# Ledger of designs, part 20: VHH binders against Protein FAM237B (FAM237B)

Target 1, 88 residues: Protein FAM237B (FAM237B), of Homo sapiens (Human) (a0a1b0gvd1)
Amino acid sequence: DFEFQKGVLASISPGITKDIDLQCWKACSLTLIDLKELKIEHNVDAFWNFMLFLQKSQRPGHYNVFLNIAQDFWDMYVDCLLSRSHGM
Short names: E, the ipSAE of ESMFold2; O, the ipSAE of OpenDDE; V2, 0.75 times the mean of E and O plus 0.25 times the DockQ between their complexes.

## First folded at step 23 (VHH; framework vhh_7yz9_2)

Design l4 (from u1 with S30D; at its last look DockQ between E and O 0.72; V2 from the best seeds 0.00; counts 0 for: unsure alone 64.9 < 65)
Fold by ESMFold2, look of step 23:
Structure l4 (fold): chain B 88 residues (1-88), chain A 121 residues (1-121)
Amino acid sequence: as target 1 above (88 residues)
Amino acid sequence: QWQLVESGGGLVQAGGSLRLSCTASGFTFDRYRMGWYRQTAGNEREWVAFIYTGGTTTYADSVKGRFTISRDNAKNTVYLQMNSLKPEDTAVYYCAAKTYVLGSVTSYDYWGQGTPVTVSS
């Protein structure tokens, strides 16, 4: 399921396969469900299935929503990474 | 050359309100999450609020419910509406623009010069 999750972002940024922190990845995924008030099950796989749906959707605007959420996710994820490295 | 210019700071009575503005130039504003930090004498700079590129907002516990961050991408401007101000909100407020390149830890960070806010009893 994690390889699937990474694959969703790898389609727009192929470098996202090295040095992934699973704790930060999962925490940020769940946090975005809450902050965006997404109407999906509260688990990490549900979040990335929703992201894939947006990415592949033919409906207008869905791809832009995907890109916006992806950038928000990445910003939060990297903050999490740096906090763990620095706060050790 | 990039620039972030804060305005709206000043002296206000406890219980009052102020609206801070920060106007950006020299970079692609809508690609950056925007935020406010504050710093008091003798303390480290404290995060106050972010508004992310996708519109998500986050707030420090100490300001939640009293402060509202918003952005106008057409005007390259981020705002901080500060209500129910308390003496402990006294600080220099800094505007920040921050992003990470998607898929990378490479960051672009821009900071304003700060605008002083004093909340008197």
Scores: ipSAE 0.428, ipTM 0.715, lowest interface PAE 1.4, mean pLDDT 87
Fold by OpenDDE, look of step 23:
Structure l4 (fold): chain B 88 residues (1-88), chain A 121 residues (1-121)
Amino acid sequence: as target 1 above (88 residues)
Amino acid sequence: QWQLVESGGGLVQAGGSLRLSCTASGFTFDRYRMGWYRQTAGNEREWVAFIYTGGTTTYADSVKGRFTISRDNAKNTVYLQMNSLKPEDTAVYYCAAKTYVLGSVTSYDYWGQGTPVTVSS
């Protein structure tokens, strides 16, 4: 559910663009699972369910982890868009 | 005015180590992805390593397992620990800063002047 995923990120970026590049979105989600060695299923839904878990968790530190991953996701996503735009 | 200043380059034998530093000024350091690129004469600049705003790191395949990028936000400094250096690592290494705005596909790039690294065989 892509709209669900956007909703999770919208909490930190209410003005998230409606026209999301699905290829970059999926690639970055999976890449972060690998780079951060997240102990979750290796798919996009699992990543964003994990993000939702962190976001809603009452455990100290989880929200900060959520924010950091969300920021990294956006950085990577923008990089993906820019690289595709330039054909590189 | 923003500035990125690299240091730590030099001559080293194959198998040796170097640690590069890049100190930033003139912008909010902790809001930027920091990274290293390298370039040889006549070739395009290639990325080496990034440390994203939230702390995630990534590396070019050619340096994975040998290089480590890290940052100290309190010192406005990003580091590149280079171990097991090879002659093919010889290049001018450039520090780069990039910021992203959530919800926007805009970015800004800042570059240092570069520090030379020479690995002899």
Scores: ipSAE 0.788, ipTM 0.897, lowest interface PAE 0.5, mean pLDDT 93
ESMFold2 (binder alone), look of step 23: mean pLDDT 79; pTM 0.797

Design l5 (from u1 with T106E; at its last look DockQ between E and O 0.60; V2 from the best seeds 0.53)
Fold by ESMFold2, look of step 23:
Structure l5 (fold): chain B 88 residues (1-88), chain A 121 residues (1-121)
Amino acid sequence: as target 1 above (88 residues)
Amino acid sequence: QWQLVESGGGLVQAGGSLRLSCTASGFTFSRYRMGWYRQTAGNEREWVAFIYTGGTTTYADSVKGRFTISRDNAKNTVYLQMNSLKPEDTAVYYCAAKTYVLGSVESYDYWGQGTPVTVSS
């Protein structure tokens, strides 16, 4: 669910819900599964469930990992918006 | 006041290797995607490689398999190992910290002054 996915980032970025390019959002989510070799299903909801797990975890360091992946996702996403498959 | 300082550039014969370094200060290095760009006279800077905060790397097609980007967050340093160099790799190489504000297209873009690399045929 896309609203769920946006909600994961909305708590740390109030502007996230505006004018999202779904193609770039999906592509970057799937690309991060591959590049980080995450052991989850290869689908967008699985990626954001993993992100929510990190965000809500009480284990030391999980929130920092969440923040790093969120920043990496956003950097890739905006590059996608501006170049449409350039620098991915 | 932020700073990015490149080093390690120079002259090298085709087929040779060179290792570039870039040391950062004045910002939280570990939270920035770091990258290398290069520029020849009269052209825009060309992206070469990124290393993301979690260590994920991406490369331009022209350098894949020959260049390796790495980072050491404890030393606030990013590296570019350049192997199997070609005359077409001749350029000024720039270190960059390039990150977008979450939820926005506004960016933090920090650039070094560049380190020249010349590859002779």
Scores: ipSAE 0.578, ipTM 0.789, lowest interface PAE 0.9, mean pLDDT 88
Fold by OpenDDE, look of step 23:
Structure l5 (fold): chain B 88 residues (1-88), chain A 121 residues (1-121)
Amino acid sequence: as target 1 above (88 residues)
Amino acid sequence: QWQLVESGGGLVQAGGSLRLSCTASGFTFSRYRMGWYRQTAGNEREWVAFIYTGGTTTYADSVKGRFTISRDNAKNTVYLQMNSLKPEDTAVYYCAAKTYVLGSVESYDYWGQGTPVTVSS
């Protein structure tokens, strides 16, 4: 559910309501699973369920981890958009 | 006012190692993705490695397993440890900083002047 995924980031960035490039969105989600060696299923839904878990967790430090991953995701996502726009 | 200053470049034999440093000033270092690029004469600049604000690292295929990027936010410095160097790694290496606003494509980026690396066979 893509709307669910957007909702996870919407809590920290209302700008996420903009049109999303699904290819970049999916690619970056999967890439982060690998790069951060997350112990989750290798699919987009698992990544965002994990993000939601961190976001809602009452455990100290989890929200900071959520914010860090969210920032990394957005940086990668925008990089992907721009690279595609320039034919890279 | 902002500045990125690379250091650590030089001449090294194939199989050798170098450690590049890039020290930043004039902006909030911890909020920026830091990266290294390299360029040879007559060719386009290519990315080498990135380290994101959350600590995620990524490498070009040509340097995976040999290069390691790291950052020290307390020192406003990003490093590139270069091991098992090859002649094809010869290039001018550039430090770059980039930040995006969450939910936006707006960005700020800065570049260093570059440091030359020469790997002899």
Scores: ipSAE 0.422, ipTM 0.751, lowest interface PAE 1.3, mean pLDDT 92
ESMFold2 (binder alone), look of step 23: mean pLDDT 80; pTM 0.804

Design l6 (from u1 with D109E; at its last fold request DockQ between E and O 0.52; V2 from the best seeds 0.68)
Fold by ESMFold2, fold request of step 24:
Structure l6 (fold): chain B 88 residues (1-88), chain A 121 residues (1-121)
Amino acid sequence: as target 1 above (88 residues)
Amino acid sequence: QWQLVESGGGLVQAGGSLRLSCTASGFTFSRYRMGWYRQTAGNEREWVAFIYTGGTTTYADSVKGRFTISRDNAKNTVYLQMNSLKPEDTAVYYCAAKTYVLGSVTSYEYWGQGTPVTVSS
């Protein structure tokens, strides 16, 4: 569920808009699975379930890992968004 | 006062290697995605490579397999190892710290002054 996926990020940045570019969102989610060599299924829902796990984890350090991956995702996502733009 | 200072540029023959360095000050280096860009006269700056806060790297297709970006957070330094250099790699190379505010397209960008690299035939 895409609303679930957005919800994971919205918990730390309420300003995320509802009109996210789905193509960039999916591509960046999958790319980060590969680049960070995550031990999860190669699909978008798996990535965001992993992100939620890190966010909710009581284990020390997991929240910092969540924040790092979230920032990396967002940097990559916005680059993707702007590369698809014709006027921005 | 933030600063990015590049070094290591110069003249090298085709097939040679150079290692660029960029030392940062005045901001929390470990929290920023670092990158290298290059620019030839009359053209826009071209992205070369990024290294993300966790060490993940990405490269432009034109440099994959030849260039390696790395960082040392303890020294506030990012590197670009350039191997198998070609005349087409001739450019001014810029170090950058680039990140977006989470949930926004608002960016923070810090740029170095550039270090020239010339690759001769």
Scores: ipSAE 0.618, ipTM 0.816, lowest interface PAE 0.8, mean pLDDT 88
Fold by OpenDDE, fold request of step 24:
Structure l6 (fold): chain B 88 residues (1-88), chain A 121 residues (1-121)
Amino acid sequence: as target 1 above (88 residues)
Amino acid sequence: QWQLVESGGGLVQAGGSLRLSCTASGFTFSRYRMGWYRQTAGNEREWVAFIYTGGTTTYADSVKGRFTISRDNAKNTVYLQMNSLKPEDTAVYYCAAKTYVLGSVTSYEYWGQGTPVTVSS
């Protein structure tokens, strides 16, 4: 459910109304699981469920973790799009 | 205006260590992905390590387990700890700062002047 995933990310990137590049979206989601060694299932849905969990958590520090991961996701996503546009 | 200044390069023996620093000015450091690249004469510049604004790090395969990138936003500085250096690590190392336009597929990147690293066998 990409609309759901976009909704989660919209808190830091309200301009995310454009069509999603599914390849970059999926790749970045999975890459972040690996790079951050997240203790979740290695799939896109698990990543965004985890992000939602952090976003809604009342536990101190979780929201900041959410913001950091979300920001890194956006940066990586843009990098992916730019790389593809350059034939990389 | 913006500026990136690298330091810490020099001559080191194989197996040795160096710590590079890159200090930024003229822009909001915390909003930038910071990275290190390296380049040898006649070759293309290659990425070495990135640290994203949220703290996620990634490394080129050739330096994984040996190099560590970190940042101190309070000091506007990014670091590259280089351990177990090899002759093939010899290059000019460049610091780069990249920012992204929110909601669009555009970015801006700044570069330092570079600092030379020579690893002797």
Scores: ipSAE 0.842, ipTM 0.925, lowest interface PAE 0.5, mean pLDDT 93
ESMFold2, look of step 23: ipSAE 0.529; ipTM 0.770
ESMFold2 (binder alone), look of step 23: mean pLDDT 82; pTM 0.817
OpenDDE, look of step 23: ipSAE 0.794; ipTM 0.900
ESMFold2, fold request of step 24: ipSAE 0.586, 0.334; ipTM 0.807, 0.663
ESMFold2 (binder alone), fold request of step 24: mean pLDDT 82, 82, 82; pTM 0.822, 0.823, 0.825
OpenDDE, fold request of step 24: ipSAE 0.832, 0.835; ipTM 0.920, 0.922

